# VHH binders against Mitotic checkpoint protein BUB3.3 (BUB3.3), part 13

Target 1, 314 residues: Mitotic checkpoint protein BUB3.3 (BUB3.3), of Arabidopsis thaliana (Mouse-ear cress) (f4i241)
Amino acid sequence: MSGDRLEFENPIEDAVSRLRFSPQSNNLLVASWDSYLRLYDVESSSLSLELNSQAALLDCCFENESTSFTSGSDGFIRRYDLNAGTVDTIGRHDDISTSIVYSYEKGEVISTGFDEKIKFWDTRQRESLVFSTDAGGAVGCVTVSGNNLVVCVDASMHIYDLRNLDEAFQSYASQVEVPIRCITSVPYSRGYAVGSVDGRVAVDFPNTSCSSEIKYSFRCHPKSRNGRLDGVCINAIEFSPCGSGTFVTGDNEGYVISWNAKSRRRLNELPRYSNSIASLAFDHTGELLAIASSHTYQDAKEKEEAPQVFIHRL
Short names: E, the ipSAE of ESMFold2; O, the ipSAE of OpenDDE; V2, 0.75 times the mean of E and O plus 0.25 times the DockQ between their complexes.

## First folded at step 1 (VHH)

Design s17 (framework vhh_sonelokimab_d1)
Fold by ESMFold2-Fast, scan of step 1:
Structure s17 (fold): chain B 314 residues (1-314), chain A 123 residues (1-123)
Amino acid sequence: as target 1 above (314 residues)
Amino acid sequence: DVQLVESGGGLVQPGGSLRLSCAASGRTFSEYAVGWFRQAPGKEREFIGAISWSGGSTYYAVSEKGRFTISRDNSKNTLYLQMNSLRPEDTAVYYCAAYRGSYYFEPTAYDYWGQGTLVTVSS
């Protein structure tokens, strides 16, 4: 294992769903199935908040330093006042809400759920729901980059132009050709990196009919080293915001590997973590990597050891 | 805590139909997603399908889609499995299971299990 383990007032008692750093500070959100949203100040090594939300939390995002959102197992979308330490609900999906992101371009919260809907929320309005549309299938993962929203359905990326939501989504078949588990945008590029259920990464450019950038895919995590029958799944993929072309992947066997996207070569492999890797997050400088060592309910055959969060210094 | 009790199992002829029920105790059943699993003699427990807490979404194992239908009635705290066109290979103990906020297709995520009901498909 690598990195400093975070200490919490209440131990994390169920799976960690998502880690998110603030885009402006070393404040870290930890969303977990034990119903807590935690805010940790990594710079001072102190827990700022623990808020019980009354439902398992599946994803989280920042709007700003004082406001965050979660998607919940009960379908509710929750807004948190991080200064006051309060939570309220702004709306609901008709089934489990699996993903939530904030669009700085629109000033809106965007969520997806098992109801196969994409919902858009504007908390500046009394009635927060602004728009709802069909995702085109069960959504596995979501990312937003500028004016583009990408939702992954099986092995396909469904791309929405946030400026023209009346237009149907564009479907793009990923080079991995198996279900996509995770996605991230490539910084300063129109590309997206995806991780698959069988240990592959692809870098795809769905909005480009011709490009000087080269599409590729490769098997980045080997077949199971630890006897797992379902094989290796990439649960997390993130690009460093500092420097060019470095990204990290985390798998369901506890391995975190860093890669150079240009050369497609492995740069480093951290000592194995005791649990699956559930989430990875870079801080705004790219100097810190937060690592959630936790079972997941997407691929776990057996509950693992108690969840832990580590900060690895680069 | 949620307790689950299966019923409706028995002997059926090949090509026949059978409806299984799963009764849940407590008032929190509508907060749980629920699923059906089966275990044939000498085999591992396998997933059949699941239904979300609201009833708005269903998931089925590929091999069972089209023959089996899952439904729930939250006012009666009951889950159902309608089985059609039964085959001898469907002979198994059938289990219902519940989970709070977990993904549908992960059997190990299910926190509460029934005792099972035997279904025998034979002449």
Scores: ipSAE 0.000, ipTM 0.269, lowest interface PAE 11.6, mean pLDDT 81

Design s18 (framework vhh_sonelokimab_d1)
Fold by ESMFold2-Fast, scan of step 1:
Structure s18 (fold): chain B 314 residues (1-314), chain A 125 residues (1-125)
Amino acid sequence: as target 1 above (314 residues)
Amino acid sequence: DVQLVESGGGLVQPGGSLRLSCAASGFTFSSYAVGWFRQAPGKEREFIGAISRTGGSTYYAVSEKGRFTISRDNSKNTLYLQMNSLRPEDTAVYYCAADKLGWYEYFTSEAYDYWGQGTLVTVSS
């Protein structure tokens, strides 16, 4: 496989849900269904922290180098002190909480859950919950870009203006026309790239005032190689943070492929990983790619290998 | 108290059609993604199709796309499977299943929380 395999004090015993790099360092968060949040310093190649949270962790995000958050299978939103090595709860959803992101523009944590709510949390306040609104359906994935929050419901994007949460969301039907599995914002653009359950990528511009922005979709990952499923689910999609227009996709069969968004052409395909690709993350420079080789509970077959995390140098 | 009850199975000739129904009770049906699986004697359980909580998205096994159509009616707590152009190899017990997670893990039988007891479909001349 490609890349340096990360070593942890406790091996990862269940699916990896999410990898997140710090926006300003090579600190990497690994959230997994085995209830651990792990922090790895990729620059020094050392494990910084392993914290058992006592519930499967479904998503994670950084507030800063000392504070992170997770969403859990028990509905709890957890805050971690990464220097002290402690965890506490700040609130909960009425059902499983599926996604969590941090809005640097608002200074708030934003989470979604199976209760079909979007909840906004400000940990500087005595009561952390500041706002709750309806997502308009079951949320598959979430991204935040500037003052825009996008939650994906089936094949649609629901766009919220973080400056005016009293207004209803705008609904936008994606070009993939099948459920959206993953989403990321396009750097230096009002656009979003989405990956679908059947192996398609679309680049969509929901609130474009300029018609010169071009929407497109194409099939990135092939039809399932054994012919029993419609395509191969794209579990992860991420843009390089530099202005190269390069993005990567990770699929349910263990393939990581890099693409040029402008030309829509394949740039590179890494040698196949032993499990599905559960998550991908670029570091703040775009020179490192973290890759989670892990079952996702979407695969019809039993997992063959223990989950592993690799760092690939670009 | 949770129940999924399949109906509509029976004997049908090759080339025929059947519509299966699955009636849900004891849980909030509209909060679950639901799907159809089948199992022939001596074989593993096979995914047929699934439908999202709202009915806005459907997923099919490649071999069944175009012959089978899945739909749901949340007001009636009912899931449907329309089967056309039936073949002898479609002979199996058909199960409906409900998945609270619904995170597009639709083709994995282990992802489903609730299962019906099944209805037998026999395609024979």
Scores: ipSAE 0.000, ipTM 0.214, lowest interface PAE 13.1, mean pLDDT 82

## First folded at step 2 (VHH)

Design e09a (from e09 with T62D; framework vhh_8emy_2; at its last look DockQ between E and O 0.09; V2 from the best seeds 0.00; counts 0 for: pae O 12.5 > 2, placed apart)
Fold by OpenDDE, look of step 2:
Order: C-alpha cells, then structure tokens, then sequence
Structure e09a (fold): chain B 314 residues (1-314), chain A 121 residues (1-121)
C-alpha cells in the first residue's frame, strides 16, 4: 500500500465519510459514521482530538485551525472548538444533513440535507441560520469556491451566486447524464469537476469567458487484470490546490488516479487499496494526499474491515 | 423504485418491548447499510441505530444503547429493531432508512412512512 498509514489508538469503527486538511497546517479531520470526529496531526503523527457527536457524521469542514463543522445523520450541524475540545449544535435540518462546506467569502457555513434544503449559517449572528432555500431535490454533493456554490442533484447541476441567493444562477443537466457521486472546484477558476456513479469524470467551466477553458468528460479506466470496460463509481475527486491542474480520483475498487485537467491525461496510478476509496484530501500545499480506504456500503464486495487512512507524499 | 415500509409500532407501557420491522424493495438490500432514525413531535430527527450490509457491524445512539438491538435478514430484505425497556422519551415516529453515503437520492427513496411508537403509562 502506498503511503503512511495513520495509527489510531481507537480504530475507526465505521466508514470514513470525509477527510479534510486544515487550511494552514497539516491537521487532518476525519469524519466517520461511527459518530466520531477526529483531528490528526500529520506532522507529529498523532491523534490530537477525538470527539463523539452521537450521530453518524456525513461530512466535515474547517473554518480555521481552531474551528470545524460537521453534518450529521440526525440532521444537526455541529461546531467544534478544536482547541477546547467542545462541541456545540448550531442548528439542524429536518432530515439527514449530508454535506457541509465553508464559504470563506461570506464567512458562513453551508449545509445541505435530505430535506432538500440549502442552509446558510453564520455563527457570528445571534441566530445562526441566516438563510434557507430549496434545492429542488435531494442534494448529492456540493462545492463552494469564491462566490460560486455548485449543488448537484442527481444528474443536474445548480449554480448559485452567493451574493444573490434568490434563485440558482444556472440549472442544467450534467455532462455525464448519470447521477453524480462527488464534486470539487477547480482552483483559481469557476470550474468544477464531478465524478459519476458509472466512473466518468466531467470538467465544466460555466459562464467562462476564457476560450481555453473547455468542458469535457471522460471515463476512468484503472489498470485491472481483467480490463475494466464498465465504469466503477468515483467516490472522490479533488484538485491539487497549487493550481497545477492536477486532480485525483478515488473509486469503488480502491484505485487512486491522478490526472492532468488540461491535457486530460492520466498522470499516475497508485497501487490498489484494499477497500473502496471513500474520501481524498490535499493539504494546503498540495504535497500531501490523504486517502481513506473504507467501505462505503454501496457494494457488497466491499470489505467490512476497519477503515484505513493513508498519507501519500507527492 | 426504492420502497421501505415500517411496521410494528404501537402504544405500550414503560418497560415494555416492541419489535419494529422494515420491508425493503427496489434495490439490492444486501449491498447497503441500513439505519433506524426517529423523530418526535417538535424535535429534530434522531439517529437511533445502524447496521452494515452484512450485519457484521452495528452501532447505537447512546440513548438506546443496551436497550435496542438492530438486525437484518438479507434474504427476506427485512430490517428489524428490537426495542426493550422502553421509556416515554422513546416515543417518536420511527423510520427505516437506506444508506446513501453521497449517492443521489430522493426523500421517498431514503425512508418509509414510518411507524408510530408511543410509550405511556
């Protein structure tokens, strides 16, 4: 297996849902279905914090080095003081909250849920909920960059301008024409990339004036002994933050592949991991890639073993 | 189309037991983790219990740990929740929920109509 495996005194007892690096350090958040949020210091190779949230955690994000948020299966949005080791509830969805991101532009937390709501939270306000809107369907995944919020509903894309949330700026069918599993923003652009349930990647630059930003899609073909004619679900997709155009995909067969977004070529393929890739995360420099090898409960072939988290140096 | 149908709820006295069932159809039941969630009037949803696709792993909320037991029968595509030592605070609508973990879904695909559990003396 490629990379250094993180050691946890208490093993993760359920699927890892999300890995996130802090914006300025090598602290890594690990959210999992076992209801724990873990903060791991990759530099010191030590677990810094472990907090039980009494619900499965489906997503997490950093605000800064001291504050994180999670979305929970109980619908609650939680704030974590990473220094104090305390957890507070900010609010809730009326159903499972499935995604959470932080908008640095607005200074707000954005969450989505099975209640088909997009909720905006400002912890600086007396009432944390500052805005709520209908997504028009169950949100599968979400990403935010600058003032652009991209929301995936099935195989449809909805783009919001955070400066005007009255309605989606654009709504259209994705290039892949199948349900989207994951989404990430293209650094230093309005672009985004998605991974589909059938193993396709689509890159799109909505409303771009730049002629060089061409949208495209392709099918991922990991090296397998039997050859892969049929696509495998892409569970994770992330761009390197350094602006190199490199992004990585993780699929349900345990393959992590790096790609050049400009040339649309495969760059590297890591050795196959023992379980599905559930989540990927770059550190702020792009030098480290965190990889969660974990069951996702989507395939009967997945192994019921403790999830493993690896740090790969690029 | 994903279908989930909960049953087994009712009015019971504190200390009593109930067994909830959820009949699943429209998807490969044995490939997905399943969950029980509950919602009481005026409260948000509360996660109760989860079971892995094989049944080899189970999880419980602290509020029900030691009292509730989740199980599944994959051949019959049925999820169960054995509730022992019931308390008034357990009163809620109980929903069976499919594990989606980042997959596109609809509200109707997520859970059934629920079954009412009322614990009262």
Amino acid sequence: as target 1 above (314 residues)
Amino acid sequence: QVQLQESGGGLVQPGSSLRLSCAASGFTFSSYAMHWVRQAPGKGPEWVSSISWSGGSTNYADSVKGRFSISRDNPSKTLYLQMNSLRPEDSAVYYCAKHYYGLPWSEFDYRGQGTQVTVSS
Scores: ipSAE 0.005, ipTM 0.242, lowest interface PAE 12.5, mean pLDDT 89
Fold by ESMFold2, look of step 2:
Structure e09a (fold): chain B 314 residues (1-314), chain A 121 residues (1-121)
Amino acid sequence: as target 1 above (314 residues)
Amino acid sequence: QVQLQESGGGLVQPGSSLRLSCAASGFTFSSYAMHWVRQAPGKGPEWVSSISWSGGSTNYADSVKGRFSISRDNPSKTLYLQMNSLRPEDSAVYYCAKHYYGLPWSEFDYRGQGTQVTVSS
């Protein structure tokens, strides 16, 4: 297993749902089903905060260096003051809230839930909830880039224009034709890369004006699995922030593989991790990759080995 | 929206067999793992069995392993549970559930009314 393993004051006792690096620093958020939000300063190799939230955390995001948010199994959207070490609620979904992202373009928090709503929160307002709309189904994953919000429902991308949320979303059928498990925006492009539940990766360019941006797909498998009969869920997909076209995939069998989207070639494969890859995150420079080796609830009789988080230096 | 309709339950004697069905609509059935969950009066829900989207992988709670068999027919969007050698402790309302990737079975939506299985001792 590659990389430096992180240590926490309270050991992680349930699945890691999401890793996120700050866009400005090497601060790493770790959201877990054990109800703790953890903040780790990778540069100094020190744990900054561990904050209990009374419900399983399913996703997290940074607003800035001092403020972050989580979505939880109780539907609550929580705000964390990372300097004061405090947590408060700003609102809720009517059911479990599965995803949360921050739009720097709008200055708003965006969450999704089993109530099939997309909710927009602005903590600068007297009432934090400022807009709500239909997701068009059960959300599997979400990405936001510039003025575009993409919410994945089954094998479809529902694309919202954040400048005109009253208009119907654009529905775009992904090449994978099976449920999308993870999605990321292609840096410096209007493209998106998706990972599917059956082990496929697709790079799609909805509404492209560039003829050289040609969609493609392939099966993602480790070198050691040549000739595999069935696919393995791609749990995570992330681009390096540097615009080189490098991205990584993490699958449910513990493999982390890097690829180049421009050349369409495999670049590198890390040694297998002992547990599924639940989340991946690049730091803002692309020099560090955070890796969560954790159960993912893909199997109801899954062994709940202690989740671990690693920092792999590139 | 997701719709799940369970059927095939009934009142039977110990040692009998029953076959439960779950008709699914409102989602791409062939793309999702499916589950059976049961709930006896005065008890919390209990996971029974799971099947992968292709039907190639199945799993069972220890209490039913060897007696129950889960299957699916993707063209007809139907999930099945074959229950053999039924015992009084199998008496419960049985629900089917669509898998949501990244969540434990206890968070799955139980959308139908369920189907009652009663094994009279």
Scores: ipSAE 0.246, ipTM 0.643, lowest interface PAE 4.3, mean pLDDT 87
ESMFold2 (binder alone), look of step 2: mean pLDDT 85; pTM 0.865

Design e09b (from e09 with S31R T62D; framework vhh_8emy_2; at its last look DockQ between E and O 0.08; V2 from the best seeds 0.00; counts 0 for: pae O 12.0 > 2, placed apart)
Fold by ESMFold2, look of step 2:
Structure e09b (fold): chain B 314 residues (1-314), chain A 121 residues (1-121)
Amino acid sequence: as target 1 above (314 residues)
Amino acid sequence: QVQLQESGGGLVQPGSSLRLSCAASGFTFSRYAMHWVRQAPGKGPEWVSSISWSGGSTNYADSVKGRFSISRDNPSKTLYLQMNSLRPEDSAVYYCAKHYYGLPWSEFDYRGQGTQVTVSS
C-alpha cells in the first residue's frame, strides 16, 4: 500500500463510492454508503465535517468551496452548505441517482440515475430543477468537460452539447464492447478515457479532425493474471491535470497503475492495496492522488476489511 | 429494456430436486454477471447465488452451498439454478437478476415475475 492513511473520528462504516478534490483547494470530499458526506482538509490532515444524508451516497461534487452536492440511493439530490454544516434536499430522481457533476460552463448541477433521466439543477432559481432529458438508458457513469456532457449506458457513450440540449444526443459505441464502469475527459483534447468491467481501457476521440488523435484500447492486466477468466473491473480512471497525458487506473484487485495516454505506455504500479480501488482523485495541481481502498459490491462475498482512504504524494 | 423470465418452480416434497431457468433479453447477456435472489412472503430479499459472465466463477450463500448449482448458457441467454436436497426453508419466490455494477445485490431491480418454489411435507 502507498500513501498516508486518512484518519476519521467516526470510522467509515460502508463502501466509499467517490472521492473528489476541490478545484481550488486540497479539500477532499468523501462520499460513502454509510450515508455520510465527509470533508477532509488534506493540508492540515484533519476532518472538517461529516454530514448525514439519510441514504447511501453514490457520488458527490463541489460547486465551490462552500457548496457541494450528492446523489443517493434514494434518488434524492442534496445540497450541502460546507460552512454552516447543513444539508437540504433540492429534488430527486425516481430511482437510484448514480452520478452528480457540476458544470462550470452552465453554472448548473447535473445528475443522472436509473430512472434514465439527466436532470439539471440551478439552486439560484425558485425551482431548482430547470431541465430534464432522456439519457437513453440507465446511466452508469458520467463526465463533463467544457460544453460536453457524456453519459455511459452499457458500452455506449451518449454525448450531449450543453449549448444545445434541444438536439438529440450523439451515440458512440465504445471500443471496449462491454459495460463501461468509469469515464474521464482527456484534459488536453476532446477525448475520453473509459475503463470497462472486464479490465480494458479505451481512449476515444468521437469528434476529432486531428490525425494524431487515434483511438486505441488495451487490457490493464493479462487475461489470466491472478487466475481471472473474466478480467478485473477497472473501477476508476483519472487524468493528472498537468496535460502531460499521465492518467491512473484503479482496479477491483487493489492495483493503482499509471499510464501515459500519448506514448501509450505503462509508467508505474503502486504496491497493491488490501481492498478494491473504489475511487481515485487528483488534486488540482497533480501533486496528490487520493485513493479509496474499499469494497465495491461486485461480489456478494467481498472481504470485510474496513474502507480506507490514502493520500499518495507524486 | 431488460427483460427476465423465470420458470421451473413448483410444489415439491423435502429432499426433491428442481431446476429453475431464467430467459434474458434486452441486454448483452454474455457480458454481465447474473444472480439468483429469493424472497419468502413478509421477508426481505435473500441472495442465493452468483455467476460471472463467462461462467468461470460461482458463489453461493452458506445456506445453499453444496445443494444448489448455478450455471449459464450464453448462446441461449439463459441462466439456471439446479436445486437439490430441497428443504422447507428454501420455499420462496425465486428471481434472477442482472448485475448492476457499483450496487449491492440488495439494491438490484427485479423485473421478472419470479417463479414460486414451495417445499412442503
Scores: ipSAE 0.350, ipTM 0.707, lowest interface PAE 3.6, mean pLDDT 88
Fold by OpenDDE, look of step 2:
Structure e09b (fold): chain B 314 residues (1-314), chain A 121 residues (1-121)
Amino acid sequence: as target 1 above (314 residues)
Amino acid sequence: QVQLQESGGGLVQPGSSLRLSCAASGFTFSRYAMHWVRQAPGKGPEWVSSISWSGGSTNYADSVKGRFSISRDNPSKTLYLQMNSLRPEDSAVYYCAKHYYGLPWSEFDYRGQGTQVTVSS
């Protein structure tokens, strides 16, 4: 297995849902279904913090080096003081909260859930919930870049301008005809990339005037089964922050593959991990790639072994 | 294979109570939040209630809050919906539903055949 395996004194007892690097350090958040949010210092190779949230954590994000947020299976949005080691509930969805991101532009937390709501939270306000809107369906994944919020609902894309949240300014069918599993923003552009449940990647640049920003889609590992192309679910997709155009995909078969977004070519494939790739995260320099080898509860063939997190130096 | 089987529906008078059951099989029941959804004739599916995997958290639609109670028994892999103070507007086919977390679906990825609840005087 390629990379350094993180060592946890207390093993992660359920699936890893999300890995996130801090914006300025090599601190790594590990959210998992075992109800723990873990902060791991990759530089010192040590667990810095482990906090129990009493619910499965489905997503996490950093605000800064001292504050993080999670979305929970119980619908709650939680705030973590990473220095104090404390957890506070800031609000909730009426159903499972599935995604959480931080908008640096607005200074707000954005969460989505199966209640078909997009909620905006400002912890600086007395009332943390500052806005709520209907997504029009079950929201699975979201990404935010600048003033653009991209929301995936099934195989549809909804793009919001954070400056005007009354309605999505653009709604359209994705390039893939199947549900989207993951989404990421393309650095230094208004573009995004998505991974589908059937193993497709689609890159799109909404409202681009740049001729070099052409939308396209491809199959990562097409397999022919019974005369039909069958793919493997792409669980994670992330761009290197360095602007190289490199992005990585992680799939349900345990493959991490790097791609060049500009040339649309496959670059490298890491050795297969023992379980599905549940999450991927680049550090702020793009030199480190965190990889979660974990079951995702999507395939019965997945191993229920303790999840493993690896740091791969690129 | 994931299987969900709803039962307990019927014709009842307004103000009466019903208890719905859902028998689950083919997956680790205790690892998933479970949901009740209903669909009335001519209407789209409506979320009714959800319960966390542990049963420690429950959620309800505003329309049923205070009247309905969701519960689960993980050892027997059974989901329940206690419906009290039933109203004609509660008439619908009720479905037990499961989601795979993290996957966006317009509909629940798994649901049973449903059980008919009719509230009429």
Scores: ipSAE 0.008, ipTM 0.243, lowest interface PAE 12.0, mean pLDDT 88
ESMFold2 (binder alone), look of step 2: mean pLDDT 87; pTM 0.883

Design e09c (from e09 with T62D E107K; framework vhh_8emy_2; at its last look DockQ between E and O 0.08; V2 from the best seeds 0.00; counts 0 for: pae E 3.4 > 2, placed apart)
Fold by OpenDDE, look of step 2:
Structure e09c (fold): chain B 314 residues (1-314), chain A 121 residues (1-121)
Amino acid sequence: as target 1 above (314 residues)
Amino acid sequence: QVQLQESGGGLVQPGSSLRLSCAASGFTFSSYAMHWVRQAPGKGPEWVSSISWSGGSTNYADSVKGRFSISRDNPSKTLYLQMNSLRPEDSAVYYCAKHYYGLPWSKFDYRGQGTQVTVSS
């Protein structure tokens, strides 16, 4: 196994749902289905915080070094004071909340759920919920960059302008034509990349003015030991923040592969992890890659071993 | 066609126990994680408990942890929820839900009609 395994005094007892690095430090959030949000200081190799959230956590995000948010299986959106070690609830979906992101441009938390809602939260306001709109279906994954919010519903893409949330300014079928499992924004562009449940990656640049930004899709071909000709679910996709054009994919067979978005070539493949890759996260420099080896509920026969988190230095 | 049928609900006193059952059909039961969710009047759905396909992994909402126990019998295609030390706040319609694989995250694609649990003195 490549990378340094994080050690937790209390093992993670269920699937890791999301890894996220802080924007300015090497603090790593670990959200998991065991209802705990963990903050790990990668620099000191120590767990700095562990908070019980009363429900399975499906996603997490940083606002800043002191504040994080989670989306829960109980529909609640929770805010964490990472310094005080406190948790409060800021609102709720009427069903499972599946994703949460922070818009630095707007200064708001954006959450989605199976209630088919996109909710916008401003914790600076007396009433945290500032806007709610219908997504048109159960939302699976979202990404935000600048003023663009991209929402995935099954195999469909919905793009919102955060300056005008009356409706999605674009709605279309994705290139992969199958349900999307994960999405990430392409740095320094209006593009996004998605991973599909059948092992495809699609890169798209909606409304691009740049002729060099061409949309494309390809199938990931990991070295499958099981001889499956069929694609394996891509559970995670992340771009390096350094702007190199490098992105990584993590699949349900435990492979982490790096790609060059420009050349569309495979760069490197890490040794196979023991379980599925549930989540990937780059630190703010792009030098560290956090990898969660965990069951993902994408395969009925996934290993039920305790999840492991690794830090890989690139 | 996927079918889930909950049973075992009723009116009970605080501190009492109930065992809910869910009969599953129309899919390969043993290949899917299963869930219990509940919904009280005027409230949104609340996740209660989940069990992996093999039964080897279980998890619970904190509100029910230590009191509720989820189990399954794959040969009979039945899901169970043992509810002990019931409280008035446990009053809700309880639903059995089938796990859905292959979406951006785990989804309940099917649920039953539910069974009413009322805890009252």
Scores: ipSAE 0.032, ipTM 0.448, lowest interface PAE 3.2, mean pLDDT 90
Fold by ESMFold2, look of step 2:
Structure e09c (fold): chain B 314 residues (1-314), chain A 121 residues (1-121)
Amino acid sequence: as target 1 above (314 residues)
Amino acid sequence: QVQLQESGGGLVQPGSSLRLSCAASGFTFSSYAMHWVRQAPGKGPEWVSSISWSGGSTNYADSVKGRFSISRDNPSKTLYLQMNSLRPEDSAVYYCAKHYYGLPWSKFDYRGQGTQVTVSS
């Protein structure tokens, strides 16, 4: 195992679903199935707060240093005042809400879920829900970068332009041709990378006037299983924010591997973690990687070992 | 639109065998793990068995291990459960389910009406 394990005064009692670093500090959000949103100050190695939401949390995001949001298994979208230590509900989906992200370009929260809706929330308005549109299916994961919103439904990527939401989305079949489990945006680009349920990664950098299109896929195996044809679900994928082309993958067998997107080379493989990799997050500088080793409910007989969160220095 | 149609249930004597089938459509069947879950009247749902997308890995609840066998035929988009040495406690409605990645089996969407299995002396 690599990195320093975070200590929690009250242990995390169910799966970690999402880790997120603040875009401006080394404050780390930890969303969990135990219904708590936790804020951890990595610099002081201390837990800053725990807030109960009354439902399993599936995703979280920062708006800024004082405000965050979660999506939950009850469909509710909740807002957290991180200074006051308060929680309130701003709205809901009619089914499980699987993802939540913040669009800095629009100043809006975007949530998705199994009700096949994409909902836009603006807490500056009297009524927070400001727009709702059809995703074309139950949403499994989402990413936003600039004015591009990518919504994954099974093996398809549905791309929305946030400047023109009245128009139908563009639908693309992914190069992996199997369900997409995770997606992340390429920094400083309109590109993205996806991880599939069968252990593949696909990278897509669209053409610009200054660069060529890069589009490829590969099987993501740990060194100990190199050459095997069977795949292990890629649960998490993240680009380093530094623009180096480095990204990391975390799989359901506890392997964290870093790659270079341009050269397609494996850069490093961390020692296996004791449980699945449920989430990965880079801090805003790219110098720290947060790693959640936690069950993911992919195996019905999966033993629920205590979730752990590690900070690995790059 | 995910569609699941279970069949093959019936009334049988203890020690009998049955084979359940689940016809699937509306999704890429070969890309998903599949499950059997059962529910007896007045009881909560009980997970029975699962099979990986390729069929290479199977798992069973302890109560059925050694007696039940899960299988799949990806070209025909069909899931099976071979049930041998049936006991009265196996009586339940049996449902098949598509795996939903990132969710526990208790949150799976059971779209079909199920198929009734009744084991009575």
Scores: ipSAE 0.326, ipTM 0.662, lowest interface PAE 3.4, mean pLDDT 86
ESMFold2 (binder alone), look of step 2: mean pLDDT 87; pTM 0.882

